# Ledger of designs, part 6: miniprotein binders against f4hyd7r31to219

Target 1, 189 residues: f4hyd7r31to219
Amino acid sequence: DKIRLSAKRDAKEDEGEELPTELNTINSAGGFLVVSPDKLSVKYTNTNLHGHDVGVVQANKPAPIKCLTYYFEIFVKDSGIKGQIAIGFTKESFKMRRQPGWEVNSCGYHGDDGYLYRGQGKGEPFGPKFTKDDAVGGGINYASQEFFFTKNGTIVGKIPKDIRGHLFPTVAVHSQNEEVLVNFGKKKF
Below, E stands for the ipSAE of ESMFold2; O stands for the ipSAE of OpenDDE; V2 stands for 0.75 times the mean of E and O plus 0.25 times the DockQ between their complexes.

## First folded at step 3 (miniprotein)

Design c8 (at its last look DockQ between E and O 0.01; V2 from the best seeds 0.00; counts 0 for: pae E 15.2 > 1.5, placed apart)
Fold by ESMFold2-Fast, scan of step 3:
Structure c8 (fold): chain B 189 residues (1-189), chain A 80 residues (1-80)
Amino acid sequence: as target 1 above (189 residues)
Amino acid sequence: SPAEEARRALDEARRYLEEAERLAEQGDYQRVIELTYEAIERALEALRIAEETGDRELAAEALRIIWEARRLMYRAYRES
């Protein structure tokens, strides 16, 4: 609970920055997902016949930088056929066609293998796999300059934050029936 | 049967999409978003069953409805 408490506290103290509150429906239109009417959940909308039919969506605002720690969470409502759900951070210029971490200037923790992807088109062993009913988080520790990820309230790993500039919380779904709910801090983590 | 359930789900998806198209002409974009979301939900259920049962024609129809509903939904997001 320490991570959740710290992240919530730090974010509330940053009154000069607009915080992520919902998913961005403006630049996610070209992918293979649909954003719910409340803009807080996504569902995959294809059969995944071609391996690159990825649904990717960013938050409506970048993670704040005038804080010690930023954190957001997803809840895996349905892991679908392959469980290829990913959570992470991308720059605004990310093309919304690959899971976070596949292309340069992105970082993502992937549920189907538990691997960390950091912009080289390949993953490295990192943490446990995640699936239906797991709560999975992505965070930035600005003091230590690290990305960190959580599963069900426990840090699973940390990695140096080697990406400069504003970063957007990002979620990806990649197989039939995958559905995740996103929590940007309005509900307790 | 699963095949009958898939057909009923697809028929319901078509009705939601048809109503959403009518409401889009009236500028009621919030309801368009809600109805296209429901159309996609029903079409995805039909698609899942169609693929499990090997009904390729029904799967293709479900994908077409998903594509049309998603296009209309994102138009409504832009206009709202």
Scores: ipSAE 0.438, ipTM 0.806, lowest interface PAE 2.6, mean pLDDT 84
Fold by OpenDDE base, look of step 4:
Formats: sequence, structure tokens, C-alpha cells
Structure c8 (fold): chain B 189 residues (1-189), chain A 80 residues (1-80)
Amino acid sequence: as target 1 above (189 residues)
Amino acid sequence: SPAEEARRALDEARRYLEEAERLAEQGDYQRVIELTYEAIERALEALRIAEETGDRELAAEALRIIWEARRLMYRAYRES
């Protein structure tokens, strides 16, 4: 509750920055995921044959940098076959078909293991697993220079913000029928 | 050449990491954080070029520096 309220306040005080509002369909990993017409949901539709057949999508804009806190959420509508859903932050140059946190200059909280990934493909214990009907958030606290993640409105962990420059809210799906809704703050958190 | 640029970037990344390690022993955690950021940025430039040129050895070395720099950075953030 307090985090969602703070994030909503800060997002109003961001005079002059463009906020993330929808998923970027232009650079989405074509063939593995389908983005909804409203650009606020993503589904993995294919059979995962390879470990690099990741359906990753970024927001249309980077997280604002002039606020105290940025925050976005996903809602897991379907965990699919494996529940290999990830939420995180990536650079504009992020390689498509990778989970957030598998590449350098990215981080991601993954639902299947509850691990945090922040490059080199090594996860660390971080938070609980998340699955169908969970709300999972990712945020940046610019005052403390931390990434933070949430599950069902509760902070599950924080890490130092070790990535410079503009960062895009990023979501990934990796197994058949995984489906998430994204909330960039247009809907009441 | 791209290969020379990647090597220069990697050498700079190493120097930043080595200086950050020395400053971590002195307890200057703020400067450790700054230098580890520089190390990561320069190693990422080396990595980008190494991936473009297919230099697997240089790419592996850049990834190692990034890992060590991140580890040191996170230590400095916990001890600061």
C-alpha cells in the first residue's frame, strides 16, 4: 500500500519526463510472444524448444529519473507450463530473447525460482516464487539507489542500483500459455 | 582498430577495478562504488566490441571484470 501510494505521488510530480505507458511492440521478440492490442498484456504462445526462446518485452519509455521512486506491476494471469515469468529493468540495447538479468546491465526477479538475476546467468536467493494470481512489482528508489521488488504489495527484497543510464521496465515470459497484465500506473494500483 | 579499442577499454576496466580493490581495503566505500561503476562501463564497451568481432577470449575476460566489479560494489554498499 505505502509503496503504491508513494509511486503514484512521485509519478505526478514528474513534470517534463515521459512515463512508461504501454509495452513496446516494435522491438518485441517476434514469434515467441503476443502483445495484446491495448499493449498492456503479453502471452507466450509458442512451445519453448530452446533456453533462448524467451519472450521479452520492454515498456515504450524508460523509467523516469527525476522522481524519487519509480514503480510498475505485473499481474500473473496464467503461469503457463513452467511459470518462468520475470520482471525487471533493462537498457534500450538489451538483447531480445533473454530473461532480464541474464545479460549484463539488466536485472530481473524470476517467478519460477524466486531468484534475482543481475548478469552472467547466475541467480541468487531473493524472494518467494510467484505464480498465477500474484501481483509482482519492480521499482527504482533513486534516493537510496536501489532496485526493489514486491509480491502482493509487500517488498520482497532490494539490491543496489548498479546500472547507469535509462532503464526500461521489462517483462519476460518463457513457457507456453504464460500470460501477464502490466500496470504502468494508469490503473489504480 | 575495434580490437585495439576493446583492449584499451578492458585495460581501463582492470585499472579501475584494481584501484577500487585498494580503496575497499582502506574503507573508502564511496570511491569504491564510483570506480566499480567505471570498471563495469569500460568492461561493457570491451564486451560489446568483443561480441561484434567474435573475440571469445576478450568477451570472457570482460565478463569476469564485470562480475568482480559488481561483487565489490555490492560489498561496498553493504559496508557503507
Scores: ipSAE 0.006, ipTM 0.219, lowest interface PAE 10.0, mean pLDDT 85
Fold by ESMFold2, look of step 4:
Structure c8 (fold): chain B 189 residues (1-189), chain A 80 residues (1-80)
Amino acid sequence: as target 1 above (189 residues)
Amino acid sequence: SPAEEARRALDEARRYLEEAERLAEQGDYQRVIELTYEAIERALEALRIAEETGDRELAAEALRIIWEARRLMYRAYRES
């Protein structure tokens, strides 16, 4: 049962449902990142002096729930000086200076250690590290109620989805020069 | 029959994937992206039928093609 539900989401969409299409520049952590004019890439612009100065950005819409699965990807264009890039899911009210998974009711797969963070005060071993030139995906399997993550097309782990309600695809950059491109499905995966 | 329909879809998916692999060796990555898309579409059809009929072996074959095609598609994105 490797990527069956993910592949269905990647290939078919409900054209009438509002889908994430771009990064939300209104509620981003504007002091620590810049979002490209097309709103499909983000780069960390601050010198990272503190662990809470995270550049976090959510998609413009929550993940759709009228499908069996939802999936999006990032491509790591530059892992920066510390490689602290993350992909995950957060509530609309998430603290926009925190990595996804550092707060309750959020989760994040982090590139520098390969750990999963899900609001429990520490990360847990989960998948491989990811860095420059990796494509990393995050998804929700609504049939099994799981979050799942991929690296370069391979599912690296699944965890129970303990967070109910609408969740936003979320990307974080956290050290100088970290830069990612985001694919919400307009380009084939 | 559903089994014959699913087998035909898998055969089509495999042909698309094989041609995409050949074009990847030639560096034609835009075409690789197009053909892996077609492979995934046909393999998803086979997977749908396999899930409806409870055919675990057919589902596993479809999933392998989907993962191979996605891996090749992502590589083509990187190279292009």
Scores: ipSAE 0.000, ipTM 0.139, lowest interface PAE 15.2, mean pLDDT 79
ESMFold2 (binder alone), look of step 4: mean pLDDT 89; pTM 0.892

Design c9
Fold by ESMFold2-Fast, scan of step 3:
Structure c9 (fold): chain B 189 residues (1-189), chain A 80 residues (1-80)
Amino acid sequence: as target 1 above (189 residues)
Amino acid sequence: SPAEEARRALDEARRYLEEAERLAEQGDYERVIELTLEAIERAYEALRIAEETGDRELAAEAYRIIREAWRLMLRAYRES
């Protein structure tokens, strides 16, 4: 399905919610990634292949809740050696160096397997794998109470939103040379 | 209780939306805008409690009211 790209347009200006605009360097997990000066791209910098050396970064603001739909996107500039890129949502308290969806109160769509992770440390078949030059999105449909994910402008799947409270757009990189650009809506989706 | 408070707010939201729908049929778009704003406000009150308590059914119903109230409000603005 095509998405009605209404993340900013559905949110009311008079409600005063600030939207995510950039990556938060303060809450980035570990020292395994570098965020660009414009805070809209992230690259994995660690050459160590330990399984726990995942770079995770959240947006600077939570997804707004006073809107019908929220959506953000990544562009995979480089899939690195293993293509272990993930996109999703986490709570502010997310402190572990794991991809979104591995821990309770998180949800993530993972590029290397195309699986969905919903906080049980195990993935479920979900959508296609994604890699270099793919645009991958994560969204919340508040009307239906669902998370949804997209690949190149098409919805790949929807699941119930089982997490309460503020949720932060989150991206993760986990192998040498992985690099993604993040779009919070300043550029056309 | 929080559940009773959410239910009350949701019932109020439904009432405002139903009144707004009737007034839209009569072409009273100024009042439609007013009542849909009230419906949205009460529905968000219900939603806050439902999200805190994990009541997905109430949250979904609150969002349904918000969505329908927004549609009606936009229509009223176009017609006014």
Scores: ipSAE 0.000, ipTM 0.110, lowest interface PAE 18.5, mean pLDDT 74

Design d1
Fold by ESMFold2-Fast, scan of step 3:
Structure d1 (fold): chain B 189 residues (1-189), chain A 80 residues (1-80)
Amino acid sequence: as target 1 above (189 residues)
Amino acid sequence: SPAEEAREALLEAEWYLRLAEYLAEQGDYQRVIELTREAIRRATEALRIAEETGDRELAAEARRIIDEATRLMARAYRES
């Protein structure tokens, strides 16, 4: 399926709903990732790695709810040592210490296994693995109440959106040298 | 908090109702039925929390959404 931007996008701007434009640098002060100066790329950096040392970053604004669909994308510049890159959605209160989808109120598509994580502390088979040079997207279809994910322009899967309220586009990196670029819509998808 | 949960549910319900109104104008009545059902579900959850916590303003807003969504759903069934 080809994903289209909402026809009602302009109406939500008039109503004061701001869109995600860049990554929130709150995790940059001693976190397990470094966000670029333009706030549109993230790289894992940590010499004292343990299994719980996940670099997680949210967008600066939640996905808008006054639209038909929302979509954002990452480009995997480097898959690092383990390829444990994840994309998804989390609530503002997400603890930012685990990949999206591990804990309640989060959902994530993980590159190393291709599994979907829905807040149950476990993954389920979902789509293909993704790695260096792949473009991977996460979206919300509000009309159907589904999360959906894409790989290189093709929808790989859809699931019921079982999380209410504002959700933040979220990216995680979890091994040395993992690096992704994030596209919130300034560049054509 | 319960209040935060109720407010989030109500915001989502309001948006579903608004989207359903737009799609009704476009004649997409099947999607109107789906969206109004979601609006009612979420507004009902908000209403339960609002009544439990004594938030009369939130309860009134939830009832308004339930009423409007129910009327729109009935219309969509008749037009489909």
Scores: ipSAE 0.000, ipTM 0.160, lowest interface PAE 18.5, mean pLDDT 76

Design d2
Fold by ESMFold2-Fast, scan of step 3:
Structure d2 (fold): chain B 189 residues (1-189), chain A 80 residues (1-80)
Amino acid sequence: as target 1 above (189 residues)
Amino acid sequence: SPAEEARYALRLAEWYLLEAEELAEQGDYQRVIELTREAIRRATEALRIAEETGDRELAAEARRIIDEATRLMARAYRES
């Protein structure tokens, strides 16, 4: 059945790193999204539906580097009008105005097309589209230096990790009613 | 095997060092210190095994990583 993934690390490798536990509510809720009180859910909110307003939110901490593998997951509660949900990783300097993978120093898997975006302002065919009730994951394999993405417990693809330094788990919503729940590993994947 | 464990530890140490080099460019010297400290710890473990087993090539590589990580850590302390 569903592949059980977790944000597991060797116990020695866990030393000294704070883990992502919730969404960053400071400066990442730029008027186009609302983060729930528990900071584990995000919903697109924009009453002026003019087309460039992306709601982007990063985790409160970067993915740990002193580990073998890092993984986090979203559950698509509502795909909204356009299903433009994205999951991925961004550097701290990311502008919080674009979906992950659109600009340099970011990588993202997008639900509306199933494409992978690697910071070139365009996507490339990658995996299936994802929508309401799908569980979608983003991961880093430090041993192989790869990003990987999952859909409903199955790896859909892997790519070289060509970004170093602090990388923040990142989620984006881009149309009315899009809503996702985020799991940073407190619940089993 | 001990040799395989040592090579694995050394590979991790190399990656910690590479990540620390990038973070030094970003000015995150506290994180550089943490990563280089971990790189030294891992490479020292690999060196112990290499010396125990007489693997001169593995020992040389471990010493290279310890040296590079130590120099980067010293730089991070100076720049912090």
Scores: ipSAE 0.000, ipTM 0.292, lowest interface PAE 10.9, mean pLDDT 77

Design d3
Fold by ESMFold2-Fast, scan of step 3:
Structure d3 (fold): chain B 189 residues (1-189), chain A 80 residues (1-80)
Amino acid sequence: as target 1 above (189 residues)
Amino acid sequence: SPAEEARRALDEARRYLEEAERLAEQGDYQEVILLTEWAIRLATYALRIAEETGDRELAAEARRIIDEATRLMARAYRES
């Protein structure tokens, strides 16, 4: 459950690997999004004049690998015009201006269709759509070698983790007024 | 209507594919990959609607765009 996921993550903090704590603003996609001063929320600010104007941002650190489970969560404060919010994992070399799961070595759960993306921009049916006021999570179970995603405390799906190496928690917004808050575990899940 | 939504998505996919073809001629392979990913996403959405509504002609057109975009994307990855 949600409490058990938080407890497992809190235990990992004692093992000495640096954990994601905030969003990385250094390589954000130009003017397409704004990250809050506390670096824990992101809002799409471009008018989406071109369909490929995706606002994407990674966490400041990769998910730890020396643990049994990693988990982070977003809260959808505003789903904007199109609800094209995505959560997932990407490599450090991830291409900006695309949602997680659109290129090889990335994985993303997308709110507008509820589909899972794990390469080449083609999604597959996965879970429910998500929108304003939903809490949506992304996780890695290292024991089973699976990615998993949650909606409001319930696992919506699991897939094999076929990506090696360090992976960064990643969030994307893609239409005017989309805004999400990110929880890396300082607050209970 | 669902058919109109699928038609609009497919028309947008075609525009992305055409722009990607132009950029491939210019050697801008990172943009080609981005645009072909968008074309595949939109055409796949149109294909789903076409299959649900039994529109075989729209489904065939969507599959053609997916195939063309996938080939161009593969080329762009090789050239990048």
Scores: ipSAE 0.000, ipTM 0.293, lowest interface PAE 10.4, mean pLDDT 79

Design d4 (at its last look DockQ between E and O 0.01; V2 from the best seeds 0.00; counts 0 for: pae O 10.3 > 1.5, placed apart)
Fold by ESMFold2-Fast, scan of step 3:
Structure d4 (fold): chain B 189 residues (1-189), chain A 80 residues (1-80)
Amino acid sequence: as target 1 above (189 residues)
Amino acid sequence: SPAEEARRALDEARRYLEEAERLAEQGDYQYVIRLTLWAILEATEALEIAEETGDRELAAEARRIIDEATRLMARAYRES
């Protein structure tokens, strides 16, 4: 559950590992989103282009590898026009105008269809859709070698982690007014 | 290098087009439109680099993918 995930992650902080703490505004933020001054929220803003441009942003550090479980969460403040919000994990070199899971070596849970994406343009049925006021999480269980995702405190699904190397917590927004808050664990999940 | 960037973009374009063809057989035209658009964008990037570097074979392949993706996208719009 969320309590167990938070306890395991807090222990890793005590080990002196560098953990994700905020969104990376230098290497990850595209022209189609704005990151807040505290670097813990993103909003889609694209006034001059058609609505096919994806805003994607990575955390400032990869998920730690020397741990049992890693977890982070988003809160959907506004689902915008289409509700095309995604949460997941990507490599540092991920193309910044793609949702997590569209490229190979990435994984994402998408709110508009509830599908899981792992290197494909159409994902597989996975969990419920998610929208405004939902808390949605993404995690890695290193012991079982699984990605997992949560919605409002419950695990919605797990899949094999078939991607090696450093993986960055990643969030994407894709339609006008989509806005999410990101929690890397400073606040209780 | 530019050559590596062009090959990577072309590989992604091919991957998107192949997935779009499979989804078209399933009648998932909204995803087909998205994937064909991405295939065109990636192939166009590869084409621009290939033209600048004089890679005629890569340029021809990029044009082929753009043409095929454009036809598939038109079909998807008609069927949706």
Scores: ipSAE 0.160, ipTM 0.597, lowest interface PAE 5.0, mean pLDDT 81
Fold by ESMFold2, look of step 4:
Structure d4 (fold): chain B 189 residues (1-189), chain A 80 residues (1-80)
Amino acid sequence: as target 1 above (189 residues)
Amino acid sequence: SPAEEARRALDEARRYLEEAERLAEQGDYQYVIRLTLWAILEATEALEIAEETGDRELAAEARRIIDEATRLMARAYRES
């Protein structure tokens, strides 16, 4: 019996799945975000001309599927001008410069309105807004086949997971000075 | 040493699980999900070390904590 929580990475010792450990800087949205040198934080750049393009970034590995529950958190260091920070899950082929949940095969919980977006073109009421100094979590419960999200340690909503296959933990920033720290499980939640 | 690391991880897992149980008994599920997640993480680390070192007693205790934390997490998830 090898069941374990997937937030803890052990790629050299794990014979089945590699875990998310850092943000993927190879395919991130160019010109709209800067990822820190340690690849555990992201900030919306001041170089965009009109502010409509999203700085979106995926983890370096998809959420593992051979576990009961996957979970990661973000911490909102700066909610910027509009507070348009998002946490969610996306397919590997997700079109960058989009908020998670704006495209099919993705979902996202958005801080500025508290809505859930899941590829239906429109957000739906879901949870509270979140802003500076909030810790916000995103998870997959494989037993119930649901996405769930937390704010400051409390589940704020659950939705059916209707997206199959490997899904990447995803974060997005969308207005000036928005900045997020990401915790893939190496730091106590 | 690996044995010291395994014991520390197991003790931490037990502490998280006991606190989660206390809150759940009070009907307070606010932090139970986080505590059970951490209990499973620490117990899984202890289990991996115990399997590598052949410590069957430590492995058995780690498995028990994982099972208990998993059941409690499922209950807290339903109540949330």
Scores: ipSAE 0.089, ipTM 0.552, lowest interface PAE 6.4, mean pLDDT 82
Fold by OpenDDE base, look of step 4:
Structure d4 (fold): chain B 189 residues (1-189), chain A 80 residues (1-80)
Amino acid sequence: as target 1 above (189 residues)
Amino acid sequence: SPAEEARRALDEARRYLEEAERLAEQGDYQYVIRLTLWAILEATEALEIAEETGDRELAAEARRIIDEATRLMARAYRES
């Protein structure tokens, strides 16, 4: 409750920054994922035959930097075969065939293991796993310089924000039938 | 250069595969799946560059890593 309320308050004070509003379909590697016409959901439709076909998508805009707190959520509609869903933050130059946190200058909270990835090549214990019907959030607290993640409205963990520059809200799907809905704040969290 | 990038990607792919093999011998199949995936991703990047540059040797090596990593991944899923 308090986090969702603060995120709404802070989003009103950002007179002049463009906010993330939809998924960027232009830079998404076509073929592994399908973004809905409203650009607010993503589904992994391919058979992951080789396990290398990561469906990653960024928001159309970076997280605002003048606010105290930025926050977005996904809702896991389908965990697919493996539930390898990730939420995080990446740079504009992020490789669109990687999960957030696999590369330097990215971070991600992954649903299959509940680990945090931040470019170190190994996940660290962080929070619970998440699956179908879970709401999972990612946020930036600029006052504390931390990333934070949530599950079902509860903070599961925080890490130092060691990544500089503009960061894009990022979602990844990786196994057949994984489907997530994204909320950039158009709906009440 | 593209050739340097392909070599870097191939070296990372090898490192991930070797660590995956080591962990598979220890029965840590959950991490084997991740490492084999990373090996495939890096080897695929090397392969794409090698095909564009016409480096047949690098392309053949990248394909071998992809095949080995894929087989190890499939094993890890059966044993986990």
Scores: ipSAE 0.005, ipTM 0.225, lowest interface PAE 10.3, mean pLDDT 85
ESMFold2 (binder alone), look of step 4: mean pLDDT 89; pTM 0.896

Design d5
Fold by ESMFold2-Fast, scan of step 3:
Structure d5 (fold): chain B 189 residues (1-189), chain A 80 residues (1-80)
Amino acid sequence: as target 1 above (189 residues)
Amino acid sequence: SPAEEARRALDEARRYLEEAERLAEQGDYQRVIELTREAIRRATEALRIAEETGDRELALEAEWIIRLATYLMARAYRES
């Protein structure tokens, strides 16, 4: 079962909401990742601390709420040593250096175990692991009030969206050489 | 057996992590750093045994404990 998701960019812009277009390097990028000059890719780097800290970055704008569905995607260019890549949604106040889903008011799908994380505590079995050359997506269906995640064009799972307010597309890398490219809809999904 | 040793090490790691979480709520970050370091050490031992014996579920549990302990340790360093 494969799906193709398209962003309704023009409709959202016409509704007056600013859309996520790039990664935020000002207040969300931590010391454990490097964001590319075009702000559409992120790579784990460790300058002074040995290999245990999470690199987290949010999009420059929250997901729009005046639409039926929002969706963004990552492409795993390199899964690094451990493949501890995560994709999801967080509030603007999300604490740096935590993968999405580990703290309350966040949700994340994690590549190394395929688990879904919603707030503090252990993750729950959800979908397949994902790794190098996989395209992985995170979305919000506002009509059904669900988060959903995809792998290579197929929905792997859906869960109730129990977080209200503005949510930021978020990606995390956690081991040396992990690198992902982010697509906010400028390229076709 | 190796499986019993791995299970024991992981149970110890989980106990250290749970205590570290409690102490983090109380602001005792020095103790949090000590306990999370111990949790990582024991979970890493469990992970080695799990990988050698092909126990996939135990390996995933050990990796999860290592990840949580690492996040908590990073927070404790920042807050201390």
Scores: ipSAE 0.000, ipTM 0.111, lowest interface PAE 18.0, mean pLDDT 73

Design d6
Fold by ESMFold2-Fast, scan of step 3:
Structure d6 (fold): chain B 189 residues (1-189), chain A 80 residues (1-80)
Amino acid sequence: as target 1 above (189 residues)
Amino acid sequence: SPAEEARRALDEARRYLEEAERLAEQGDYQRVIELTREAIRRATEALRIAEETGDRYLARLAEWIILEATELMARAYRES
């Protein structure tokens, strides 16, 4: 599809930057998620029953900036009890106890409401809800200075990229049994 | 709007909770109790608005702040 082809072309042109390849286990939220041994999937675990703490994990490298477009995907293996899965971008200093988009300098598309979050907890109607068996993507178009999000290969929305500097691909899980697989481009999108 | 009112209340609750967490690290449990009480009050107002407007996501965020603040307040009482 067009989105995948553009992302692959742009990645080849981005020589000299290390690309995201796996999830960063060092900077993940403690106690609320498990990252697989290959560092490409996360599952929310029953490790803190009294907290509504969000399981958040960033990629091991920021999205490259010396390219026209960056893109990554998640596959929702299990939507858990509430379907509170989120995909987006955050600064390195992001608080690991919040979904992307809850805090300033972050942006996230949330599965349970289909809303876009780009601030302090306020969401705006954006796209469809997403759930089990959906492939959901997050991207940056540097030429237009826009974030964009996809569901099953179709762009669901675009917004201005109001955040400067290095941004890390970020995924979040927030209820029991939520599980996502992450694709940074090793497999075809 | 009700949504803006709920977001403002959640922002206020989050700030109280973050300051309470900082004070707990310093052992100032009397102030932790005071600030967590304020966080719960504001988050409870946000929850009421979210429930009235059917905003399930804001309701869950408010519930999260209430739970975190309540647990911190209980810990502060045990330590004081």
Scores: ipSAE 0.000, ipTM 0.153, lowest interface PAE 16.0, mean pLDDT 75

Design d7
Fold by ESMFold2-Fast, scan of step 3:
Structure d7 (fold): chain B 189 residues (1-189), chain A 80 residues (1-80)
Amino acid sequence: as target 1 above (189 residues)
Amino acid sequence: SPAEEARRALDEARRYLEEAERLAEQGDYQRVIELTREAIRRATEALRIAEETGDRELAAEAREIILEATWLMRLAYYES
């Protein structure tokens, strides 16, 4: 709850910056996900189970930098067959072939293991797993220069933000039937 | 030359990764784990040489193979 209030207050100070409002459909991974008409939900699509294809999509705008804190949230509508959902931040140049945090200049919290990925091709123990009906958030505290993640309104963990420049809120789905709703702040967190 | 040695190691890593990808399509996850481990070993050797010689392009290619092989190995563990 405190996290939601802080994020909302900080966002009001960003009047000079455009905020993320929806998912960027033109920047989605080639055919491995479907974005809803309102551009606020994503569902995995791929019938080749051995293709190992990840559906990755970025927000339409980077997280604002002229604020104390930025925060966005997903709601896990369906965890699919493997629960390989990830939330995090990536640079504009991210190639969208792997989950956030797998490649350099990205950071992601992954639902299937609860691990944090920081661009090293491997995860670190971080927090709880997350699944169907969980609300999971990703944030940036610019004052402390930290990424933070939440599960159902509570902070799971924080790490140093060692990626410079503009970062895009990013979501990934990776197994059949995985589906998430994205909230960029239009609704209360 | 060191560059030729690194290129050979990288080519070998790529062949192991390609074989692992084919075995993953067949559902042989035990062999996928074995082959991706070997791909990582050989790409890591290429990376070491590339870093010692200051070959940033070769180092980047080696890191990409390590990341791809590690991703596939991770998925093989989940499938197995």
Scores: ipSAE 0.000, ipTM 0.331, lowest interface PAE 11.8, mean pLDDT 80

